# Designs tried in a protein design chat: miniprotein binders against q56419. Part 6

Target 1, 326 residues: q56419
Amino acid sequence: MEGRTLEEVQEEVFKRHGVLVPKKELEDLAKALEEAGLLLTEKVEARLKEEEEKLKRERPMRLAGLSYPEGEREARAFLEAFRASYPGEGEEARVLLMPHLEPSRVPEVYGAALAALEKTPPPERIYLVGVAHRPLKEKAAALPVPFQTPFGPALPDLPALQALDALLPFELFNTPLAFREEHSLELPLFFLKGRFPEARVLPLLVARRSPELGEALKVVLRDFPGLLVLAVDLSHVGPRFGDTPLTRTLAEEARRRDLGFLERLAEGEPEAALAFLGANPTRIDGVEVVASLLPLLRERKGKVLAHRLDLEAPTLSAVGAGTLVL
Below, E stands for the ipSAE of ESMFold2; O stands for the ipSAE of OpenDDE; V2 stands for 0.75 times the mean of E and O plus 0.25 times the DockQ between their complexes.

## First folded at step 3 (miniprotein)

Design B8
Fold by ESMFold2-Fast, scan of step 3:
Structure B8 (fold): chain B 326 residues (1-326), chain A 92 residues (1-92)
Amino acid sequence: as target 1 above (326 residues)
Amino acid sequence: SAEELAKKLEELLRKIIELAEKGKFDEAIKLVDEFIELLKELVKNPETKELAWAILILVQLVKELLKQGRTEEAILLIEMILFAVKEIAELA
């Protein structure tokens, strides 16, 4: 047990599970756990190396059968059901902001994104920018391999990825393992591949603000035009996220913050959108992505098609999701 | 019986691995909590107490690894716990 004393471990186990272990037995068990920990480290290192090698060839589906159907026919029906959940019409997108939250929780928000894609001419490539949920060695990363989907593999745009890599002050292909289990790319990609099966993809993750990424992308997009997709969730509120339990007032504040942020992006004012979040920032995954992509978002006007705050009653927590077309 | 409990613990651990591999951490953590409740009965048995206690400590680390999205480390630790659960079955 790293970072804890045996006494703290014993006390926590007693508080949570009502079990008190005699000191000698705890000391003997701690030694056994230390030996197990050493063995675990060696095996983890070997296995991570194997997984990293596999990721040089392709990125397999991780959420098939859980968040979306594995079979192509079932996946198509699933996608059309989500489109049907949104009663409005879409608008053509040059930039699309969509969520990466579990789709079943916000079906009309994904439906709005699908509506926008229906009005959008098929792009030759999609710049899919998600949020890193695991540490990256650099501020951003990409994985230049086919991403498996129920609609077939989403092929990487290798020339565009290489051009992007060449223009950045850091190695773009720096953390392959971060892509092994990344829902901020996999979930939006399911919908994007279903609508644009021929489009190539640049799968990008942002961990921290990288103005260099936005500047490089602006250059690459001139030579390799495509659809820019920001796959981000909005407000994260409640104890699940280290915050106060959700109340009606806090939920209303979260909706106001989300909509105010999106509306300012829709006016082509991304700096104003970031400033609107104020001195007490919401845990919005989109902040780092928007801050990185400022050159691509300025003076680009659009429309907020949908917004929802998904409430999780057992934890008194909530996550915001929205669809914005620019 | 301890043998029946060990079998149920093995089933839960295998399901936890499957959910963790698919990135369903919240569902995996829920099954970890079910695992802990079953394990408490083995801690009360003098013959299985020491192994059950060690597993109880290890499974708390599994929960923390799952919360941090450290899937590979969590799975490997679960595989080690599976070995300990098989030892409990032999003691029963």
Scores: ipSAE 0.013, ipTM 0.287, lowest interface PAE 8.4, mean pLDDT 82

Design B9
Fold by ESMFold2-Fast, scan of step 3:
Structure B9 (fold): chain B 326 residues (1-326), chain A 92 residues (1-92)
Amino acid sequence: as target 1 above (326 residues)
Amino acid sequence: SAEELAKKLEELLRKIIELAEKGKFEEAIELVFEFIRLLLELVKNPETLELAREIWKLVERVLELLKQGRTEEAIKLIEEILHLVKKIAELA
């Protein structure tokens, strides 16, 4: 139960439904829940230690067979099908904003990103900046190991990562376990590795705004030029995100905020994009990434290639996704 | 087996949906508690541990929604739990 006593749970059931649940049964369930919680903690700790050791060598695929095919041939066909979902041309990108939402939910948006990558000269390295979905010891982190993909391992750019680490006021390689199951890196990386198989990668996570990261990256990019990719989703609205059920009004508000944010970024005005969102009431997860990367986004004009607000019918919720080239 | 357990969990979730649709919230809540009892067996399997944690979080919200009689919202979350339970069967 959600922080409720047995008496409160029983009273609530009686109040709502006029039935008293036997006290012994509730006591047995509460005890089982507490014991399971302790057991889950012990099991999680053991698994995390084991996984941390594995992460010193490589980052294995977690979503192969689920979000994308695990075989190389099937993965290639899957990627080309996503490109075909977008009827447009694409534009060359020096900075690419793309989603990390489940690809099958927004195929045209990923297709737009692929179209942009087709127009982009192959980079020597990709600065892949995602959003931490687990706590980090510092504001940002990186994992300097090969990331497995169906197209072969995406190799880390160790010299560039070391240069970045040296410029930061905190240890960059601070939370390896945060990378164990991180779809904001894995899903964009699938598409990026498929298009640029020879590119090295700097896999970066942002948990909280870090202007130090943006300043350091500006310096590193000068000596180690590459493609900057912001792997971020846009609005998160509805009950799954602690919000009210999706209505037409809420959906339009989410679209308005998504597009206003992207359009201001496209004008080279990232501070204006952040100011437009204010308190970020529709929970655009890209705000911390944009706030961290301001020096790399200012005065860089571009184009919004695609936007979708994906309706998650089972939860009456929605997530915004977009593709922006700068 | 994990496959047999996943099948039982899926069956319980479908019965919970039926009861919620009929406004039989007390019976639905009782089946959620039975679901929790079976879910505890997944803690013994390292392969399903992360899925069990995700399901646990959703179950707490389902109980709250059922207590409030918020049928449509509860059913949508139960459908999400069904999706996670199917992943357990695939890991077997």
Scores: ipSAE 0.000, ipTM 0.288, lowest interface PAE 10.6, mean pLDDT 83

Design C1
Fold by ESMFold2-Fast, scan of step 3:
Structure C1 (fold): chain B 326 residues (1-326), chain A 104 residues (1-104)
Amino acid sequence: as target 1 above (326 residues)
Amino acid sequence: SMEEKIRELAEKLAKLAQELAELVKQGADPEEIKKKMEEFIRVVKELYELTKEMNNPEAEEWLELTIFLVRAFLLAFEEGNVDLAVEILRWIAELAAELAEALS
């Protein structure tokens, strides 16, 4: 339904045309719309059930041919082009923070992440923590299936995922459909799989602050060591995100806010990083991820390799992106 | 100008709605109805995009009502309720004519 009542429709028509629409015709219209709504709901529900069943076997590529090339050779050339866009040297990462927005918008930031991965010994597994862009039944979720990439399937680390699930007070494998179209996992995974083709993956989504996830991950990482990747974007500013239009001053404030946040994380002070964001901590994508992973970020010093505030002129909006190694 | 383009599309929408109403009322050739309906839907989409760019509250309200009626028409037509489908098309034609007049 469109959220309009029959009385509202009659009132609007009367104001514009000075004529009342006959009651009987509006009743027939309302019944037709309600029946169509029921049919659409039934079809949508059937499609969702079918997609959920498919996700029990594998997670297919959704952005191949759009955000990255589908073919392996073309995908590898694409990845190397992003590395070449960053002129600096990387540093070894035990924890990597990288973005998940459209790569073509911030090529040098993804290039910095690739540089860090070049200096990092190949991990046996990657804990890939993204941000849920769809509602989850719990504070966090995982999908224990192969994720398809142009470099072959990224296989799940089933023993580590089961160990994690056992330590959590909620069911970890709780919202498969949230993973069907989730760019915060798919885009970083493209780069990670290209660099570490043999690594298994724990694909994790955070919707709300889950301290229990961080505590559980600390235990699991001790038994199942690997690379922790936080796939998060930074500031979201402007009308596209429900804010005021971007000005030069607001853009500079967003840039300084992003860097202040990252620099405090680099000093091993994640609580100070969260406090620095002030009254609107949710304005930065990734706040809930960082807040959930505090036990893994404390006392780990590192370096900010890159930062960019990507300006979207048509909407007077911007999204911050950065690469941080710890 | 933008206003001239919207006026021309609104006039075309009013004409298409009336022509489609007559074809539906007469039970015309299904292929002819299909072609006219495709053109009708195309013009609705074009007009929607242009009025959205106008940032005009009155045009936005007109658009919301028009989209509501277009959905209602498609449902009535699919169910074979010819009388209701024809009346809805006439409402769409009146709304489009009003928009065109406002821009004249």
Scores: ipSAE 0.000, ipTM 0.208, lowest interface PAE 11.8, mean pLDDT 80

Design C2
Fold by ESMFold2-Fast, scan of step 3:
Structure C2 (fold): chain B 326 residues (1-326), chain A 104 residues (1-104)
Amino acid sequence: as target 1 above (326 residues)
Amino acid sequence: SMEEKIRELAEKLAKLAQELAELVKQGADPEEIKKKMEEFIRVVKELYELTKEMNNPEAEEWLRATIWLVELFLYAFEEGNVDEAVEMLRLIAEIAAELAEALS
């Protein structure tokens, strides 16, 4: 769940637990919290406006020193270590599916993505499509500013972004704050910028399926050719994600669903990939991105280079990650 | 970094909420429940203070929802609705885990 409001929280409580929270009690609780200095709505709103203004100039690094090194030299060595973790040669990508999971958890999967990028001619621009982990005002959004990386700023492709905005039935640049802390863009961008330092970027987030986005991107890619990157994680299973503790059976089911999804995409059959997942019981977050980008994925064959279901032993949970070239 | 401290506290909050849910569910010693609940509330306050210092408005909105759910949990618990109190704690654990994931 992203961007909880009090109304959304009370609706979820009612939906999950059948509890009707009286409006009188909610109003009394809100007032008590504000009086206690625990709920600072006015100050939060002022800070949100300030942060939004900062994001009009640039998007700073948030995970430097945490998920990847701050310094360029150390970042370069980090990149090469990930490449070395994958023994294969890779294949040229026109479309690349890669994870946005913490890189140290699945180094061979990121290594496979790097191998594919080595075989790929440097693009003028990268269409980087991630998953929104915070609410968007619309189904999708973009932020048209430089994104800082240890390899220098990844510059936005303003003409291509404007062309995309013009074709969409909604404002593309609609939720700048959603980009302030968004690992589904920042982590893949680290690897992409390290390999293609001259490429401009279209940083795109999908919150809900938007067929309009896929149709518009098909048109824009014709006039502004580039590399399409789907930055998505696969199955999310275990108590951290609302399941029972991870068992061998649940892990096998997650792997089966991940691989079945990826293999159908590799056959150029994205509708079959979505149908295979059905209700998406293992919570593959790539579903909304794939459903949005159908026109770009149909009849494009490729290969699954890597897959891993990463176990988080302390929580008995796991997240799937994969690399797919189309 | 401060973001790392917030992430660690959010992970701790998720764990404490789950532990408190289990204690409440099994009808543990009231003093043990009270002690765990005080630790839980202390972590919520620590998260709020650090988030305020870091100027992170998104985390403040998530904490607003979390603090409200804490009050709702306390209300259900005080009224003797143990099952609903446990479910509120599980929802708090989910929200805290999502905050920690967002900061990872």
Scores: ipSAE 0.000, ipTM 0.239, lowest interface PAE 13.5, mean pLDDT 81

Design C3 (at its last look DockQ between E and O 0.31; V2 from the best seeds 0.00; counts 0 for: pae E 5.9 > 1.5, pTM E .797 < .8)
Fold by OpenDDE base, look of step 7:
Structure C3 (fold): chain B 326 residues (1-326), chain A 104 residues (1-104)
Amino acid sequence: as target 1 above (326 residues)
Amino acid sequence: SMEEKIRELAEKLAKLAQELAELVKQGADPEEIKKKMEEFIRVVKELYELTKEMNNPEAEYWLEMTIELVWEFLDAFEEGNVDDAVELLRYIAEAAAFLAEALS
């Protein structure tokens, strides 16, 4: 029934039944609902369990053919086009902050990330830290399975993931279903896998700030060196996020906060970056991620390569995106 | 009034159907989905029982449509077609919203 309207469904129902269910026949409905209620809940539970079991083996693509091409050849052309959208040159990254917004909205920001990756020696592993847009059982989580991409599966670094788990006061491998539809990992991973096909990946999600995560990762990175990627968006302003429609003043404030945040990170002062945001009135997405990774961001100097506040015209709302190299 | 109560229930049903559809689509916690489903079923049952006394042709039409879609929803689950069931929840939400509007 995908993509059908209510009217189309009505027509189908009428064709199938000839008439609407007579009111007198509804007496059987109450009984049917009681019987079906148990069945419905069981079926939903069974489906979710099945999906969870599948996620023990792999994480399939969910946005292929929507946000990026499914085919490898087309995917490579996609990468090239995004790279071309950024006219500048990148810098070598040990830490890369990049967006997870729909790529078509901020192509040059992703292009800047690709430019940085061009100057980065191929890492053995990538620590990919995204934002949990769904609840997690713990402050952070990992999914230790292959993530499918048009370039082949991104394979997990199991030894490094296990080392990280061992250092955390909570179970790292929690809430696998939160990864099923999480775009904050899938979209950046497309670009990362395309550039570094042989790199292992540690797919991580942060729901709430976890200082323990940063401290643990600092230790793990000594024995398991790699590229750290923060897949985060910046300000979220406008009606979709509880504000008035975007105005020049609101846009300027969003940009000010985005750039002020990124610049302080570029100076190696992540605590100052967080302090600058205060209560985070423009709702910078990456705050909890940055707050979790403070030990890894301190004293690292870098450069802001790109920034955009992208207008979503239908909702008169805007989302900030940036690329930062450290 | 009975009509007011039915309207309130229809509005609640529309909301519950949308929430349930989203929860299932997002792969939320099974217990959360279960609780929402139970609430959904309770509202459908109550709505059904109260409609026996309703005398509004437009509302009656949308009620019948809503109930028909609920049956289709149940059938989809019985068949194990969860994706169709999710879409049907969206249609239930729309039909229930029209029911509520007809009683406004």
Scores: ipSAE 0.103, ipTM 0.638, lowest interface PAE 2.2, mean pLDDT 88
Fold by ESMFold2, look of step 7:
Structure C3 (fold): chain B 326 residues (1-326), chain A 104 residues (1-104)
Amino acid sequence: as target 1 above (326 residues)
Amino acid sequence: SMEEKIRELAEKLAKLAQELAELVKQGADPEEIKKKMEEFIRVVKELYELTKEMNNPEAEYWLEMTIELVWEFLDAFEEGNVDDAVELLRYIAEAAAFLAEALS
């Protein structure tokens, strides 16, 4: 399968085109390149339409075998190992902030989230709010389909999603393809579904701050009680994110910004948390989600359970992750 | 110089092919693959126009081989043959590297 040589590829070209060496004339090369570009466009468009149709029925696992195990038994062991990475006890959460960073990079931060879930009565539904990494047609979006996990499908709470859609000044179900690869939902969902196998889910993405979303969610949560999860990362610093290589000073600043942000949220002061970040010089990922959800965060006090600024040695960069219960 | 421009573009092409191979291997968004491929094809077209003016048979050979490998990649990609598509992209990178060497 692997290890094909250039000579073997040349032989395959011969079989397909009847020559060992391409016979295209130099004068025709520009035409051939134009045709290749047109075919690429047609093939990609066809593939995108097929993927969109599939997403209208279900959202398949994308990260199984990469970020977590595909099999249920292995996935449960994985989940328990992550809980064990955090030796502390959690606290009951009505709102949980947790990361969407690769779990192996911040195991105790995910473990702290699991510890909080242990103290949390099983909710009827989970409002899972991630960060859109692909453009949305609106400020926010949802995908009202089952999300596959190793623990079975996470079923959508259709009545709650419909109620939310009805309260918004835009169509909530607006960008199915944005969910295809969205790890900010898939990674936290693995942990949430593993601990709350019966909970339905509202899978939500924020691209740009939406005060309307927060006001609508406040209404919907009163009629459809559940656990609110902010699936966000914190500081992003270093060359991968447009800075000079990570220094001790930059890392200290990123940690200070992360913790100051989380602590102000824990005091029930989300506006102060946003003001503390100012222009957001360390690019904390959660700002747009917090800014959207202000009505749900005000005056809600809690505790920071864990934080890590995780170093990416190959890129001389770092990403922060934290666990906050409110 | 013209040769330096072509060498730099050939090196860029080799890098683009490696990046495409990673995207395809990961099962990345087809739109992201499309954008990277469009950049890749644009570089190949630019190389073709510059190489014509040089009358360099070795460079022309490797550019033509690169184009044929692109067609094979597109066929493998359309057929859903991920392993073949990734392998072909790696051979495209090698062909582009030989093109750059031919101009050194």
Scores: ipSAE 0.023, ipTM 0.457, lowest interface PAE 5.9, mean pLDDT 84
Fold by ESMFold2-Fast, scan of step 3:
Parts: structure tokens; C-alpha cells; sequence
Structure C3 (fold): chain B 326 residues (1-326), chain A 104 residues (1-104)
């Protein structure tokens, strides 16, 4: 192996990227892990088993009091404030692409999504497709339980979920624990449930490209019509994501890549959108979702309502967010 | 190739995360835990340095998940949530394994 010290590694790699992890913190980390030992491992395993068992009954709120208010009245006011942050009118959506990053960072983007939902007839069900932030046992997963929100539980569309499961070459309900703290579902769901309180939901997570998911969803949507929501963030740039510190040039490149991707989707050309990203590389967590849902996105024209590149100043990094109606 | 190097680092990271979690579980010698953690962090930093060389969308997705999990791991320790950190080592190992698969 290499003979370099920890200090030399920290200096060379993290200094160039503007991130340093002090040697003392790593030593404290090692001591904490040693002190925890077997009992901590058993405690973690017991906690995960308990959480997995609870997820068989319902999916509780995790971000209430943090990303949105716990009380219904306060949550309603919060929603209205986000809508007010977007000065435009929306357009009717059959497919909605919206972000899942912290709403307070891009309120006008969530406001644009709310504007689109105002112009959209209430659907009987919402196909909410997020991005897994924990590994899944299969390429995609769903959790067929009520998801708690400040507006009451978002009920699962069990017949539609079962129809989807029957068409897939893998078990759809395969990784309940991945849904425990999944913000790519919880944050969009807060807005969707507030606007469409009667709609049932198919909460879906994508981890790896699944063309079979897109083909199956195309079939299920014919029998169970509803609103398709892609909850994805766009470019991830800067040291937090392994890149050089954000500059004006890099920020403009990220904005150009995000808009090029969204505009190609708006023209009903999702393969062209993916090819554009391949030619103009960036870290977009929504790529696997778009690649999986190609049959649902082709030849469907629409409009980009909003886009923002949000700066994470402490790390000189940024995340892109957008609202697209198809 | 650069992708081959990233794949090898991802496989190494997955193995190190699993080994570190197992050492903690067994109540291993503090020196062993410290040494394994130093190796783990070195591999993370090597992989982090190579992220900009990636040009494979599926692999980029798994690399992004791995990096975000590492950031959550470091944040958990800074906040004193050692049990959350132990849980995150499991997820890091799984994500790094999928990263390696995406590059195979």
C-alpha cells in the first residue's frame, strides 16, 4: 500500500477541494467506535428491526418540524408562502418534474410546481417517483403503506401497486427500510398532499436503471390513470460532490447543463436529454429515474417553469433544481 | 483505465466499510479500529479526488450516493451520534458495491 501519513493525504486531497478533516477528529472517531463496540452494533440492529416492523403499518414523518411545520394550519400557511414565491401561473401537468432538496433553499421552484398543480385537475392517484438515497435490493422499490403528512395520511393505491408488482420481474415491495428517511418522497409528498388531499399515492424509489419499470408503468397508467411526478434534483457541483470549488464559470456551465437537459425533456426527447448529459457530464441524481421512465416521457411536450442553482456557501458547492411540466 | 481504477477503489471501499463495521461489532483492539479507519478515509479521499474523471451516468449516481453517505457519516460523528455512523457504514458498503458493479 502507500506509505503516506494521514496528514499528507488530508493536505493533498482535501486542501485542493477546500475541505479538511482534522486528524484529531479522526482519532476521536476511532475512540468513539472502539468504546461503542458490540453493544452499539446490537443496538443499531435492534433499532433497524424495530423501524422495519413499523414500516409494515405506516411511514411516519421524519422531516416535520425541520423542513416543514408539524401542524396542519402552519403547514397550510407554509404551502401558501411557497406558492406566493413564484409570480407566474402554472400549466396543466400530466407529468411533473420537481425537486426534492430542502424547500427553503429553492422556494420559487417549489412555488412553480404548486402553480402547475393549481392548473391540474385533481388526479385519483399520483405516481411519485423519487431517487433512492439508500441502496435497494432491486432496481426499484415501493412501500404500500400510508405515508403520514401534516394534512393527514397519503393512502397507498393498493390495486395499482399490485398491478405494477405483477408486471415486474422482481418483487416491488423489496426494501422497506430504504423508505424510513427518504426525503425524495417525503418533501414532494408534503406539497402534493396539501394540493390533492384525496389522491392516493404510489411511492416509488429508483436506484438503478429499470426499463422494465417504465414499460410496466406505461401499462398500469392505462388502467389506473394518474399524475406522474418525478422528484429529482439536477446538477451537483463543487467540493462536497468531489469537484473543484464553485466558480462563476462552473456555475454557468451547471445552469447550461440543467437547462439543456430540461429543455430536451420538454421537447419530448428524453433520450436526447440523457445523451446531452453524457456529452456534458455532471452529477444528476435524476438520471436513473429518467432512464427508467423513457416510455412515459417520449413525445410528450411541455415547458420549463423554473430553474435555480442553489449555492451551498460553506462548501462552495451547488445543487440545481427545476420544475418541468409535460 | 480511469473507470477501472475507480471500480477497484469502490470495491476496496466496500470491503473496508464492512471490515470496519465488523471490527466495531467484535469489540476489536482500538489500534486495529484506528488503523482500519485511517485506511477507510484514505480510500474515500482517493475516490473523492477521482469523481471529476467519471463519465458514466449510472456509476455517477452510485458515486454520488457513496459520497453523500460519507458526508452523513462524518456529520453523525461530529454530532456525537456514533450509532447513526455505524448504520451509515452499512449503507456506504452497499452503495460502493453497486458503484463497482456499474463499472464492471
Amino acid sequence: as target 1 above (326 residues)
Amino acid sequence: SMEEKIRELAEKLAKLAQELAELVKQGADPEEIKKKMEEFIRVVKELYELTKEMNNPEAEYWLEMTIELVWEFLDAFEEGNVDDAVELLRYIAEAAAFLAEALS
Scores: ipSAE 0.396, ipTM 0.722, lowest interface PAE 3.0, mean pLDDT 83
OpenDDE base, second read of step 6: ipSAE 0.089; ipTM 0.639
ESMFold2 (binder alone), look of step 7: mean pLDDT 85; pTM 0.850

Design C4
Fold by ESMFold2-Fast, scan of step 3:
Structure C4 (fold): chain B 326 residues (1-326), chain A 104 residues (1-104)
Amino acid sequence: as target 1 above (326 residues)
Amino acid sequence: SMEEKIRELAEKLAKLAQELAELVKQGADPEEIKKKMEEFIRVVKELYELTKEMNNPEAELWLEITILLVEAFLEAFEEGNVDEAVELLRAIAELAAWLAEALS
């Protein structure tokens, strides 16, 4: 509070809480907080420690009732509706790339992923690799606990996770709190658990490129075979992402960029896919995941099943989403 | 859902804080103030218990700021500082209303 103008406090509150507080209330709040000291900060830190302890036992649903239904019956109907939104047949996947943005925005892309899962024999385990939206203590992390879903808990594959941890030069289970609010795992997991209710899961987050993760995973997959899922979104374009407002030309450029990236992955050329993005500047969160998993993607051919650039009209922004089977 | 329940309680807290501020300002009957105060404290305690189960840092922070203001209000009221107590109740009402709006 010290050294802050009321305007700066109002800006900080808006940035942290998305609420614009009237100046009079901020003046009253500043006075109360100054008199009470920094007790609020200590309470927040204590709460975070409590949440970290809870995450040692299980990871609860955060988006149930918002992005997908809470009840099992309603969740099943929701899943079937998404499958129906994709008119094609899937193909068997050994590696699946699917999105993690809000499902209702790109139902046909999630439908394509479901179609691929229908053609895929039930795996004993799923290696689910998402993108960290919060800092990790290391380049990558995992959380070895049951993840709750409307279809029941997705159980961790503890032997495979321990084998992976043993091969890495860092502690794999290093940042439990990063998993507390992580939609890049929760949203794909909803669809994967609905289709493969018996499969165990390795929930993995990548924050920065980790070639050692890809090398270790290649070794672990030999002893613990399973389905590899890359849960990544594609182009992020527009003011919401620090870019210029979306135009038809920029949208078509983003679509070509996304498809060029996916087609190069489908040819088994992930280095060429990354080089293509470098030559065509963009904000794609999938680049760090693909760069980390190069040993698992080389010489593995496949097919792009779906692609959509979803327009966020109020912000003149867009996010690309695709389904790729390898 | 948990967020809907917190939103409803935040709306109720805003209304109770406004009503209590008016009663305290006017020097209303002590029995009326006592009944409204008991209802106000009950809602605050319920909101506090729900924050322990929330995994929404924004809502947690807003609710903890509100609880801090409630503690300051109770101290001012017990000391007989009516003007300060009314001011704090009005701040509580507006922050609770903003929390309800943020959860809508």
Scores: ipSAE 0.000, ipTM 0.143, lowest interface PAE 14.6, mean pLDDT 80

Design C5
Fold by ESMFold2-Fast, scan of step 3:
Structure C5 (fold): chain B 326 residues (1-326), chain A 104 residues (1-104)
Amino acid sequence: as target 1 above (326 residues)
Amino acid sequence: SMEEKIRELAELLAFLAEALALLVKQGADPLEIKELMEWFIELVKELYELTKEMNNPEAERWLKETIRLVEEFLKAFEEGNVDKAVEILRKIAETAAKLAEALS
């Protein structure tokens, strides 16, 4: 920052917070910020190294006490309340698409997922595929450690993860820090571990389309059969996501796109589902996941159990969520 | 004391958020803005670890809100919505200032 920029910052701070920063302190602050930047970078690097070392042993809960209860008893009651929020029956799933949006905002959608899990025989392992919300060194990544939950640790399926790693043209275990804070895995895992306490897990993140991941997973699933879970949110619309304020018409369009996408997946036509979104996909969170997993989704028929477009009135924005069984 | 250090970091956080808002509005280099934002996020995370030790519910509340807004800022910035990104950064400055006030 230069002196002129700092003067403009002082004016903005004063306008917004009523705080006047002394002019001489702005010059001293510029020097201190340059020095502090070096020190803060060293602290950040040291902290990231510590967190990366911790992640070699286990992945701790980050959303306990926020998105779900920390205690096992309270967590069980919470999960049962979500199941109760969905009045329908589930259907057996070999592939389950479920959301990773804050559960309390779409309880009936998570309830539908729980209903499907009730009808599904306990799998030996779960392939849990989420969306990377932080950069990955490669198109996809996994973390081969226990993930803590209120129901006990979800243990990694090390043989299946190693088999997958061997088939990929890149290192699968490439970005441990991306898993430090990742709700697209943590939130679905809470529900999956509650329902299938004995299942091992393959926690996978997709950042960009990886056809090689889908092809490798098709091979691994033959030797290591299990439940495939796509943890993806649907439309993101409104000012919170860079759009114009949500109108009734835009909300109806988002619902139509979400359902059209899910219905085509339910017909076993994932390429048609992607094509349906066209040039305006309403920022569906799971497009890269579906595009990566095409070989696992083709010719599998199923049903859409639930869909909701959750409206944020204060921001005039919305996020779509759905449960699909294949 | 720890509380004094946390307050000073919260004041720096508020200042950085306003500085970032100005730079984003002026069309600064996206890579430079991204680096400063990563620094800002790591500062928020470090501050959160320190506040866990002080058992201050009001400070924790403002820190959580600040973290939520930081995630919204990254989304708006990534989508190229400059006006929304600037608006969120100013909200971040406000919540960080309230965090500092809660610690004084």
Scores: ipSAE 0.000, ipTM 0.290, lowest interface PAE 13.0, mean pLDDT 80

